VHH binders against Mitotic checkpoint protein BUB3.3 (BUB3.3). Designs and how they scored, part 3

Target 1, 314 residues: Mitotic checkpoint protein BUB3.3 (BUB3.3), of Arabidopsis thaliana (Mouse-ear cress) (f4i241)
Amino acid sequence: MSGDRLEFENPIEDAVSRLRFSPQSNNLLVASWDSYLRLYDVESSSLSLELNSQAALLDCCFENESTSFTSGSDGFIRRYDLNAGTVDTIGRHDDISTSIVYSYEKGEVISTGFDEKIKFWDTRQRESLVFSTDAGGAVGCVTVSGNNLVVCVDASMHIYDLRNLDEAFQSYASQVEVPIRCITSVPYSRGYAVGSVDGRVAVDFPNTSCSSEIKYSFRCHPKSRNGRLDGVCINAIEFSPCGSGTFVTGDNEGYVISWNAKSRRRLNELPRYSNSIASLAFDHTGELLAIASSHTYQDAKEKEEAPQVFIHRL

## First folded at step 1 (VHH)

Design h01 (framework vhh_8h63_2)
Fold by ESMFold2-Fast, scan of step 1:
Structure h01 (fold): chain B 314 residues (1-314), chain A 119 residues (1-119)
Amino acid sequence: as target 1 above (314 residues)
Amino acid sequence: ELQLVESGGGLVQAGGSLTVSCAASGFTFSSYAMGWSRQAPGKERELVAGISSGGSTYYADTVKGRFTISRDNAKNTLYLQMNSLKPEDTAMYYCARGYWEYLDSFDYWGQGTQVTVSG
């Protein structure tokens, strides 16, 4: 395996759900099923904060250097004061909340849940919930890019215009034609890259009327190299923020591969990690890649090794 | 409240077939991975089969080729069709709700239905 392993005061005792770097620093959020949100300063190699919540944490995001949010298995949306080391709840879904992102354009937190709702939260208001709308089905993954919110339901992307939330979403069928597991926006483009449950990546352009960009789909990870019965799933996909056109993918067999989006050429494959890749995150410079090697419960025969987070220098 | 109610267990001769079912309520059934686990007296609980919200299936090596898991989202019902039953399949069978497509991570189990295979 590659990279420096992070040390935590309390070892991570259950699956890692999400890694998120700050958009402005090398502060890293680690959200895990053991109910902890951890903040790690990668630059100083030190744990800044670990805060126990009441439920498994399924996703996290930054608002700024002092404020972050999580979505939980209990449906609650939690806000963290990273300077004071405190947590409070701002609201809830009627079922498990699976994803959470921050819209800098709206100044709002956006969450999704198994209640098939998309909820919008503004913590500057006394009552934080400002809007709720239908997702059109069970949400697998979410991304926000500018004024567009994309919610993935099975093999489809449901696109919302954040400026006009009274209008119904637009549905777009992905080129992978199988369930989408992860999504990220393509920098400097109107496109989105998705990873599928069968090892494919597609670059899709839901609003292509004025785009000269070329759609494509390819098998990113080969069929299982290790006898997995459910095949190879792309659990994580992330674009480098430095404008190189490079993206990375991580699968449920522990492989991390980097790609050039324009040429669709494989650039590098890291030595295999012991557990599935649960999450990947680039720092704001694109020089560091955080890698969560964690069981994902996708295979009953998966090794019961403790979850680990590595920092790989590019 | 979440509820999983298993039914269809009983006595069956070796080589016979049996279908157990699980009626789910109190949550959006179609959004969850579901599974079947079993436990024989004095043995650890074993995951037998799982099915994702999208319909992908997993089977333990002990039952692969003999058992079939399926779901009916319109009826909020999970099924396990068991063929070529062996005395070793005798166990209490539990329906389980998983998180998303995580096939062996369960947050709720039913009370179980007994399957006894005589030979």
Scores: ipSAE 0.000, ipTM 0.160, lowest interface PAE 18.0, mean pLDDT 83

Design h02 (framework vhh_8h63_2)
Fold by ESMFold2-Fast, scan of step 1:
Structure h02 (fold): chain B 314 residues (1-314), chain A 119 residues (1-119)
Amino acid sequence: as target 1 above (314 residues)
Amino acid sequence: ELQLVESGGGLVQAGGSLTVSCAASGSIFSSYAMGWSRQAPGKERELVAGITSGGSTYYADTVKGRFTISRDNAKNTLYLQMNSLKPEDTAMYYCAAEYLGWTYEYDYWGQGTQVTVSG
């Protein structure tokens, strides 16, 4: 394994769902199934905040340095005041809420859930729910890039124009042709990178006539190296924000691999982590990579080592 | 973040030559496809020339054979060599960049440099 292990006052007792760095600092959010949202100051190597939310947390995002949000197993969308150390509910889905992102373009929180709804929340107004629409199916993952919201349903990207939510989504078929597990926007472009349940990555550019030289898919992680009968799933995919053209992938066997997006070549493979990779996050500079080694409940053969979060310095 | 600054524009007589440059800062230049677009008053912006991170080039039919785009990754600089200039080439010239390669959907733009060709 690589990186410095983070120390917490209360050990993480259940799966880590998501890691997110703050937009302007080395503060890291850790959302986990043990009901805690943790804020860790990577610069000082100290736990800044630990808030019990009374439900498993499935995703998190920052609005700014002092405000964050989570989606929970109870359907509730929660807002955290990171300076005051308080949490409030702002609304809910009719079932488990699986994803949450912040749109800086709209100033709104966007969440999805098992109710197959996409809900839009504006905390600047008294009644936070602004809009609700149909996702078009069971949502696997979500990302926001500029004025576009992308919701992955099976092998397709459902693209919503945040400027006109009354219009139906545009469906774009990914080149992976199997269910998409994770998605990230390609920095400084209108592209998206997706990871599949069978170890593939695709880089796609909806709404462009670009050359097929840019659009590609390949098997990113080989078929199981450790005897897993169910194969390898890409659980996390993230682009370096430093403009190097690199991205990282994490799989359910504990491997983290870095890739050059332009050449489609593997650059580095980190020493195997003790558990599945549940989440990856770059800090805003691209100099730090946060890695969650955690049980994901994807495989009954997955070992039950305690969840750990590592900071790898690039 | 990527910042682009154009320079080298000016006044030149028809039939003359001029080189405009674009200096990039704040990100890894070699990761970007680069281009030059121009806009004359009252006209739409047009893509004049493009170069991928790998060095493949594109030219608009209006400038093909007269203009040459090139890049120097060590200096983080993009160039447009303009030969056999015509009054119709008079425009504000903008440097543009896109991450990952060639999509014709540039994400970063400079403030422009004015090129004026007299008859």
Scores: ipSAE 0.000, ipTM 0.150, lowest interface PAE 17.1, mean pLDDT 82

Design h03 (framework vhh_8h63_2)
Fold by ESMFold2-Fast, scan of step 1:
Structure h03 (fold): chain B 314 residues (1-314), chain A 118 residues (1-118)
Amino acid sequence: as target 1 above (314 residues)
Amino acid sequence: ELQLVESGGGLVQAGGSLTVSCAASGFTVSSNYMGWSRQAPGKERELVAGIYSGGSTYYADTVKGRFTISRDNAKNTLYLQMNSLKPEDTAMYYCARDSWYELGFDYWGQGTQVTVSG
């Protein structure tokens, strides 16, 4: 195990769904299936807030230091006042809501759910739901980069132009050619890095003409670990925000590995965590990496240890 | 030794114009993908403009039509011409080199502050 383990007043009792750092501070959101949204101040090593939301939380995001959102197993989209320590609902999906992101360009919250809808919310207006459109299938993961929203359906990226939502999405087939499990944008680039259910990573450039030499995919984890030939699922992928060209991957066997995207080489492998890696997050400086060692309800493996969150200092 | 030195930032009124410059040493700007990124307090760092070694350009939607990226190969200098400036353009502006084409910038300058009053 690497890093400082976070201590909470109420221990995490069920799977961690998502870790998110604030874009401007070392405040960390921890969303979990035990219905708590936790806010941890990594700078002071203290728990700031612990809010029971009455439903398992599947994803979370910041709008700013004072406002965050979650998507829930009950379909509700919740808004949190992090200074007042209060939560309210702004709307809902017709089924479990699985992902939520904030678009700084639009000033809107964007969510997806098992109802195969993408819903857009503007909390500045009386009725928050602004727009709803079809995702084109079951959504595996979502990211927003500038005016592009990318929704992953099976092995494809469905790309929406946030400036013109009346247009149909553009479909791009990923180089992994198997279901995409996680996605992140490449900083200062028009590219995306994706992790697959069979242990592959690809760097894809759907908006550019690229030579095959700079597009790539590779198996992140040797398939013969522990004497087995089975691949691993890449549960989390995150790019360092500092422009170094490094990214990290976390798999369902508890491995966190760092990579250089330019040289396509493995840089470091952290000592194995006891559970699957459920989520990874860089702070805004790229100097801290938050790691959730937790079972996931997407994994085939049994739980071995209670969920834990670690801060690894780079 | 690689070096990028930004200059030309300052205070400008909304609707005004400003040009920031980036002087490079230790490598040639014409042989690399070069870019300008900005970061405002409390906001994510944003790539606003890029220029490929072949001369084609990229612009973020937030600045398209207002900003122009260019280079002077004889002076080994990258420029960003900013027109119709808005208070939302207030940020530290960074010059960057990407030797691997769109895989992320591998060298950054110290930045130059642009403040737009309204």
Scores: ipSAE 0.000, ipTM 0.179, lowest interface PAE 12.9, mean pLDDT 82

Design h04 (framework vhh_8h63_2)
Fold by ESMFold2-Fast, scan of step 1:
Structure h04 (fold): chain B 314 residues (1-314), chain A 118 residues (1-118)
Amino acid sequence: as target 1 above (314 residues)
Amino acid sequence: ELQLVESGGGLVQAGGSLTVSCAASGFTFSRYAMGWSRQAPGKERELVAGIYSGGSTYYADTVKGRFTISRDNAKNTLYLQMNSLKPEDTAMYYCAKLGYEFYSPDYWGQGTQVTVSG
């Protein structure tokens, strides 16, 4: 395995759902099914905060250095005061809430859940829920880029214009043609990169019928290298923010591979991690990659190690 | 070899209680989310309850407040305690090892029949 392992006061006792770096610092959020939200200062190599939220946490995001949010298995959307070390609930979905992102353009938290709703929350208001709309199906993953919200339903991207939420979403069929597991926006592009349940990556442009940019798809991770019947799923995909045109993918068999997006050429493969790769996150400089080596419940594993988070220097 | 064996089903009167159990083997039970799904005649199979490895739980709206899911990691056993049973709860109940898609189990058992009369 590669990178420096993070030390926590209390070991992570269940799956890691999401790693998120602050857009302005080396502060890292770690959301896990053991109900803890952890804030780690990667620069000082110290745990800053550890808060029990009373429910498995399925996604997290930053609003700013002092405020973050999570979505939970109980449907609750939680707000954290990272300076005071407190948590409160701002609302809930009628079923498990699987994704949460912050829209800097709207100043709102956006969450989705198994109730097939997309909910918009403004914490500056006493009643935080400001809008709710239909996702068009069970949502697998979500990203926000500028004024565009993208939710993935099976192999399709549902695109919402955040400036006009009264308009119905636009549906775009991805080139992968199998369920999408993860999504990220391509820096300096109107495109999105998606990872599929069968090991493929596609770069898609759902907001244009004609694009000067090149669409492509390819099998990024090979069929199972460990003799498993289930094969490989791309659990995480992330673009380097430094403009190098590099992205990284992580699969359920513990492999992390870096790619050149333009050439589609493999750049590096890290030594295999002991668990599935559950999440990947670049810091704001693109110099650090956080890697969650954690069970993901995708395969029957006889001897699964405790979840661990590593920082790999690029 | 991965195996899930359900037991404890039977006939029960409306308003009654029943506990179904699932014995798991062939994988590290304590590390996986587990659930209970059911299928009534002529209907789609639905996930009614789930439990993450850390103990956090999920319940479908149809069973919230009436059903309780629990696990015993030392015995590799999953339980569903069903209270205030209704005729609508009549179904084959399946134990499931849950995948990354919580509603898409990657393995099912043989099932145990629960019939609520009344």
Scores: ipSAE 0.005, ipTM 0.309, lowest interface PAE 10.4, mean pLDDT 82

Design h05 (framework vhh_8h63_2)
Fold by ESMFold2-Fast, scan of step 1:
Structure h05 (fold): chain B 314 residues (1-314), chain A 120 residues (1-120)
Amino acid sequence: as target 1 above (314 residues)
Amino acid sequence: ELQLVESGGGLVQAGGSLTVSCAASGRTFSSYAMGWSRQAPGKERELVAGISSGGRTYYADTVKGRFTISRDNAKNTLYLQMNSLKPEDTAMYYCAAYDEYFGLSTYDYWGQGTQVTVSG
């Protein structure tokens, strides 16, 4: 294992769903199935906030340093006042809400759920729900990049233009041809990197303007090294924000590997973590990598270690 | 198993032309996407041009309009035609083969390189 382990007032009792760094600071959100949203100040090495939300939390995002959101197993979308240490519900999906992102371009939080809806929320309004549309199927993962929202349905990317939500989404079939598990935007590019349930990574350029790019895919561990019959799933994929063209992947066997997207080469593999990698997050400088070593309920394991979060310095 | 051997490098004057080639042996060439990467002293390796098994091409912005990649599947050979060469094109040029497992199964899928030097 690599990195400094984070200490919490109440130990994490269930799976970690998501790690998110603030875009401006070393404040880290930790959302977990034990119903806690935790805010950790990595700079001071201290737990800033620990707030029970009464439902398993499946994703989280920052609006700013004082406001964050979560999506929950009960379908509720929650808003947190990180300074006051309070939580409120702003609305809900009709089923489990699995993903949540914040659009700085729109000033809106965007969520998806098992109800196959994409919901848009503006918390400056008394009735926060401003728009709802169909995702076109069961949503696996979501990312936002500028004015583009990408929603992954099975092996396809559904691309929405946030400036023209009255237009139907554009559908693009990824090269992985199996369900997409995670997605991130490629910095300084109109591309997206995806990780699949069978251990593949693809870099895709879905819009007509990159006819000069070759799309590529590769397996991020073609065999299980630890005897898994279902193989390796890429649970997390993230690009370094510092423009080096490097990205990291985390798999269900506890491996974190870094890659160079331009040269298409593996750069480094960290010593194996004791659990699956559930989530990865770079801080705003790209100098720190937060790593969640946690079960993900993808398979029944005989034994797993308690969930842990580590900060690895790059 | 797949062996790649580059040839055709050398010294050329600015504004000149040069063709480098890559001969493949040991496996079925036609099933691979192929590419040319280059590395200049003190710089990272850069993908310059690529061609899919179906013939679709890619070019880096630095060479677009000047370089042409092509393949001859009957001869198991990859080509890079370089026109209007500039001193900044000086680099070691590497041939590479890619499949759906690129990055994890690419053992022996890179050539040893061929040096191109542009004076000017």
Scores: ipSAE 0.000, ipTM 0.121, lowest interface PAE 16.6, mean pLDDT 81

Design h06 (framework vhh_8h63_2)
Fold by ESMFold2-Fast, scan of step 1:
Parts: sequence; C-alpha cells; structure tokens
Structure h06 (fold): chain B 314 residues (1-314), chain A 119 residues (1-119)
Amino acid sequence: as target 1 above (314 residues)
Amino acid sequence: ELQLVESGGGLVQAGGSLTVSCAASGSIFSIYAMGWSRQAPGKERELVAGITSGGSTYYADTVKGRFTISRDNAKNTLYLQMNSLKPEDTAMYYCAAKPFYESWGYDYWGQGTQVTVSG
C-alpha cells in the first residue's frame, strides 16, 4: 500500500468504477456503485462535491471544470453541473451503460452499453442524441484519441473515424488474443495500450501498415500470487501524460506496477493494496497517480474492504 | 460482499408447481446478472435459467416453457416458478450471481435449496 488516502465525509460503500482527473487541474472524479459521483480537490485535500445519482455509476468523464458525465447501471447518461451541484439525465441506453468518454475534437459525449450500441450526445441541442451505431458486439472498454474512437470487443479493437461515422468500423485483432479489459492511448503516438484478462499488455498500432512503430506484447503481471485459479486480470492501464514513455498497470489482486514502454522493463512495484485495483488515473502533470483499491466482484472469495482512493506522488 | 440465500424448496408431486426464491444482501442487487442452476446426485451443476440486470431471460431446453425466472429489484429477490414438475427435476437448486461486466461465469453462489419431485 502506497500514497495518501483520501478522506470522505461519507465512506464509499460499494465498488469504485472509475477515477478521472481533470485535464487542467487536480480535481478528481470518483464514480462508484453506491450511486455517488464525488469531486475531490487533491490540491486542498478536500471533498468538493458529493451527488447521489440513484443508480450505480459505471464510468465518468469531464467535459470541462464545470461539467461532467456518467454512465449508469440503469442505462441513463447523466450530466452534472459541478458548480451548482445538480444532476440531470440527457438520454438512455436500452440496457446498462458501461462506458463514457468525451470527445474534445467533436464536442460530444460518447457512451456504450450492453445494448451493443455506441451513442453520441451533444448537450448543446434540445434532443441530445446525435447518432447511434452498432458496436459489433459486447463492449469491454472504450477510448478516444483525436479523431479515432476505439471500442474493444473481446480481443479486437473496433476503430471508428469520428469525421465519418457513416463508414463501417475497422476491426483490428490485438496481439493479446484473449479478451481486452482496459485500453488507453499512447501519448504523442497513434498507438494504444491494452490490458488483458490474463495479465498481458499489448501496444498496438491499428492504423499503420509496414510502420516503424514497434508492436509488442508481454505478460505484465505474473500468474496469481494468491491462488486465484483464473489468473490475474489487468483492470487498469494508463500512460504518463508527460511523454516519458512510462505506463502503470493495476490488477485484480491489488498490485500496481510501473513500466518503461521503450525498454519494456519493470520500474517499480508498489506495496500490495488490500483490494483489487479498480482504476488508475494520472493528473495532468504526470506527477500524481490516483489509485482505487476496491472490490471488483471478479472473485467471490475476495475479502470486501471499504473502497479506498490513494494519491501516490511519482 | 454479496450474500445469496435460497428458500422455498420441498417435496412436490409430479405435475405440481413450486416457487423457489433467492434473497440477496450486501451489494446492489440490480447490477447483477442472476441465474438458477441445479445439481442432481452424481451430476455436475446445470444452468437452467438466467436473467440479466436489464431483464432479458434465457432458459435451458430441458425447462423452457415450464419454468419462469423473474426478479424484484425493490425486494432484492430472484424467483424461479416451476410448473409441470417431473421426477427428473429433482435436484439441489442454487442461486447464482455475476457482475454485469464479467463474462467468465457466475462468481457468487448460495448454499442451495432441495427440490424433490415424487411420482
């Protein structure tokens, strides 16, 4: 266990789904299954906002310092006014909505759900739903980088060009060849890093052919150190935003490991956290790493401790 | 930690009906996919019915048309209504749950409730 534990007036009472830093400040969003969206000011070490959304929250994102969004277990997409402390629904999936990201390029919110749809929302218009398309299967994770939206279905990346959504997605088979659990874009690169259900990382470049970029995969986390029969799952993967080529991974047994992407060497392993690592987030400087230690319900035998969020200084 | 407790089992005559129930506690019930599995003596567990967090249902061919799975999220309870029971339906019936995002199968299981169908 490493880093300063965040203090909340009301403890987090069910799984943490996602941690997101603001792209411009040390404001941190914490979305959890206990139905709360929390905004924490890491600079002042204080809880700024706590809003009950009346459904388990499965993902969150910032539009700007005053506006954020969540996807929920009830299918609703919610918009939060972080200054007024209010929440509104802007639309709904026909089943659980599992992921949400903001495209700064388009000025649109993008969500996915168990209805196997990708929905695009523009809150500047009265009817927020702009576009809906098929994901091509059950979505495990999603990321956006520039004009590319990447949706992970099993071991494949489905790539959408945000400039032309009338075109079918391009399918790219990841080097991990097992279901992808998490994805992040590589800074200053057209690459994506993915974490697999069996402890592997791959760095893939789906829009390059005969490229000078080096594709690779390796077993990032060893087989279970605690007797888990299914092995370890990489629940979180994030690149440092400062261009150092450093990334971090978190597994379902509580291990956080940092890596040098160029040399593929392990740089550091933090002391084990009490629960699974549910989410990791770098602040905009890359100097702070937020770590969610939370039961993920991937193993019924895991001892459930109250979820905790830590800030580790790099 | 999610806890599952089954009830409603018992002895019933062939052709009869029985409802078993599963009470959930310790976590938000509505976000779990739920199922009923059964295990007859000397056999492995068989999934007979499932219901997603969104309410979609599926049934094993052996019970389709005879069994109905339902959930009441306000009561944190899962039900299996069993009609036209046959001696072959005799088994220990287990309630099962998995998080909505987990594809590997059911992670949470109750201790079971015995259903015996006599001829």
Scores: ipSAE 0.012, ipTM 0.415, lowest interface PAE 8.2, mean pLDDT 84

Design h07 (framework vhh_8h63_2)
Fold by ESMFold2-Fast, scan of step 1:
Structure h07 (fold): chain B 314 residues (1-314), chain A 120 residues (1-120)
Amino acid sequence: as target 1 above (314 residues)
Amino acid sequence: ELQLVESGGGLVQAGGSLTVSCAASGFTFSDYYMGWSRQAPGKERELVAGISSGGSTYYADTVKGRFTISRDNAKNTLYLQMNSLKPEDTAMYYCARGLYREYWSGFDYWGQGTQVTVSG
């Protein structure tokens, strides 16, 4: 295990779903199945806010330093006033809402759910729901980059142009050819990096006819080192925002590995964490990596220990 | 202790109906994607049906239109209603807990199973 362990006055009592750093500060959101959204100031090493949301939280995102959102197991989309310490609901999916992202280009919150819908929310409107469309299947993960929204269904990326939501999505088959578990955009590129349920990474370029961009895939994490029949799943993938061309992956066996995207070579492997890696997040400088070591319920034999969050300095 | 206990299996004539159930304990049932898998002699295990916490369903093409999956979150129980049974439906039926809470494509835990035998 590596890095400084974060201390909470109320320990995290169920799985961590997502870690998100603010794009402008060292404020870290921790969303967990114990129904709490926590805001941690990494610079001062202090818990800023801990707010019970009455439902397991599956994803979170920042709009700005004072406003964040979560998607929940009850389908509700919640908005948090981080200064006042209050939460309210802005709408809901008809089933579990699995992912939520903020589009700075649109000024809208975008969520997905098991109802196979993508919903667009504008909190500046009295009725927040602005648009709803079909995802084309059960959504595994979502990312937004500029005017492009990418929704992963099985091994495919469904790409939406946020400037023209009247057009149907474009489907792109990923090079991993197995279900996609996580996705992130490649900085300064039209590409996306995905992690698969069997330990593979692919860098894909959907909606491009550019033959000069090189797409690739490789087995990022070895087959299970602990004799698991279900194999190794990449739960988290994140690119360093500092332009180094470095990305990190985290798997369901507790391994965090850093990679050079250009050479496709392993740079470093951190000492194994005590539980699965549930989420990874770089701070805005790329100098800090937040790591959630948490059961993910991907293995019934997984340790049911209190989740831990670590800050690793690069 | 995580437990999935199946019941309701048995011998049924081709064209008949049967309901199997699964009692879940040791975890928050209502938060999980749940499913039914089956394994016939000499064959690999296959997923036949799945259901989200809110009730969205999946069915394999082999059972679509004949089987209905449902859940009772208040009773922590999963059901599979099987209609128009065929001899090829003969298998051990396993209750399964979703591999990923947010992703329906796999399962991480199965019960001990209940045998369904369809004669013709």
Scores: ipSAE 0.011, ipTM 0.290, lowest interface PAE 9.0, mean pLDDT 83

Design h08 (framework vhh_8h63_2)
Fold by ESMFold2-Fast, scan of step 1:
Structure h08 (fold): chain B 314 residues (1-314), chain A 121 residues (1-121)
Amino acid sequence: as target 1 above (314 residues)
Amino acid sequence: ELQLVESGGGLVQAGGSLTVSCAASGFTFSSYWMGWSRQAPGKERELVAGIYSGGSTYYADTVKGRFTISRDNAKNTLYLQMNSLKPEDTAMYYCAKDTYLFEGYSSFDYWGQGTQVTVSG
């Protein structure tokens, strides 16, 4: 394993769902199935906040340095005041809410759930729910980039224009042709990188009007290095924010690998972590990589070692 | 200020050859993906060729085997060598750079004024 392990007042007792760095600081959110949202100051190496939310937390996002949100197994969307150390519910899905992102362009929180809905929340309003629409199927992952919201359903990307939500989404079939597990936007590009359940990465450009196809796909992680016949799942994919064209992937066997998107070459592979990689996050400088080594319940034979979060310096 | 200046266009007969050039200034040319796009009247803009900072190239199927893109990082110049020209190649040709483009024609942060290529016959 690589990196400095984070110390928490209360150990993480169940799976880590998501790591998110602040876009402006080294403050890190850790959302986990043990119902805690944790805020860690990586620069001072100290736990800033630890809040019990009373439900397993499946995703999290920042609005700003003092406000964050989570989606929960109980369907509730929660807002956190990170300075006051308080949590409130702002609304609910009709089933488990699996993903949550913040749109800076709209000033709204966007969530998805097993109810196959995309819900839009504006906390400046007395009634926070401002819009709800169909996702077009079971949502695997979500990203927002500028005025575009991308919702992954099986092997397809459903693209919504946040400037005109009255228009139907555009559907784009990914090159991976198997379910998409994770997605991230490519910095300084209108492209998206997706990770699949069978170890592939595709870089896709769904909004191009050009007839030329210069998108690509490749097997990022080999078939299981431990002799499994069904391969590995890419649980996390993230681009470095520094514009180097570098991205990292994490799989369900504990491997973290960095890649150059332009050359499609592997740059580095970190020593194997003891459990699945559940989440990866770059800090705003691209100099730090947060790594969650945690069981994901994808494999019944996976050892349930205590979840750990590491900071790897690049 | 960023500047891209295309030159070398003109009238050429079908089957002929022509080279268009793009002089770049105001940015670190060697670090950027550079490309050539074309647009005929009433048609959408088409990316015909791209060259990445490391020298790898891309060509549209419509021009593959006939056109060659190259760059001279010491002179901050991009070239497109066009052979076996067809009337269908008649278009305004634009030079463009993109900021950290990753194998997609979705965003160019600067477009030049263009150079007209007309193929007769």
Scores: ipSAE 0.000, ipTM 0.124, lowest interface PAE 17.5, mean pLDDT 81

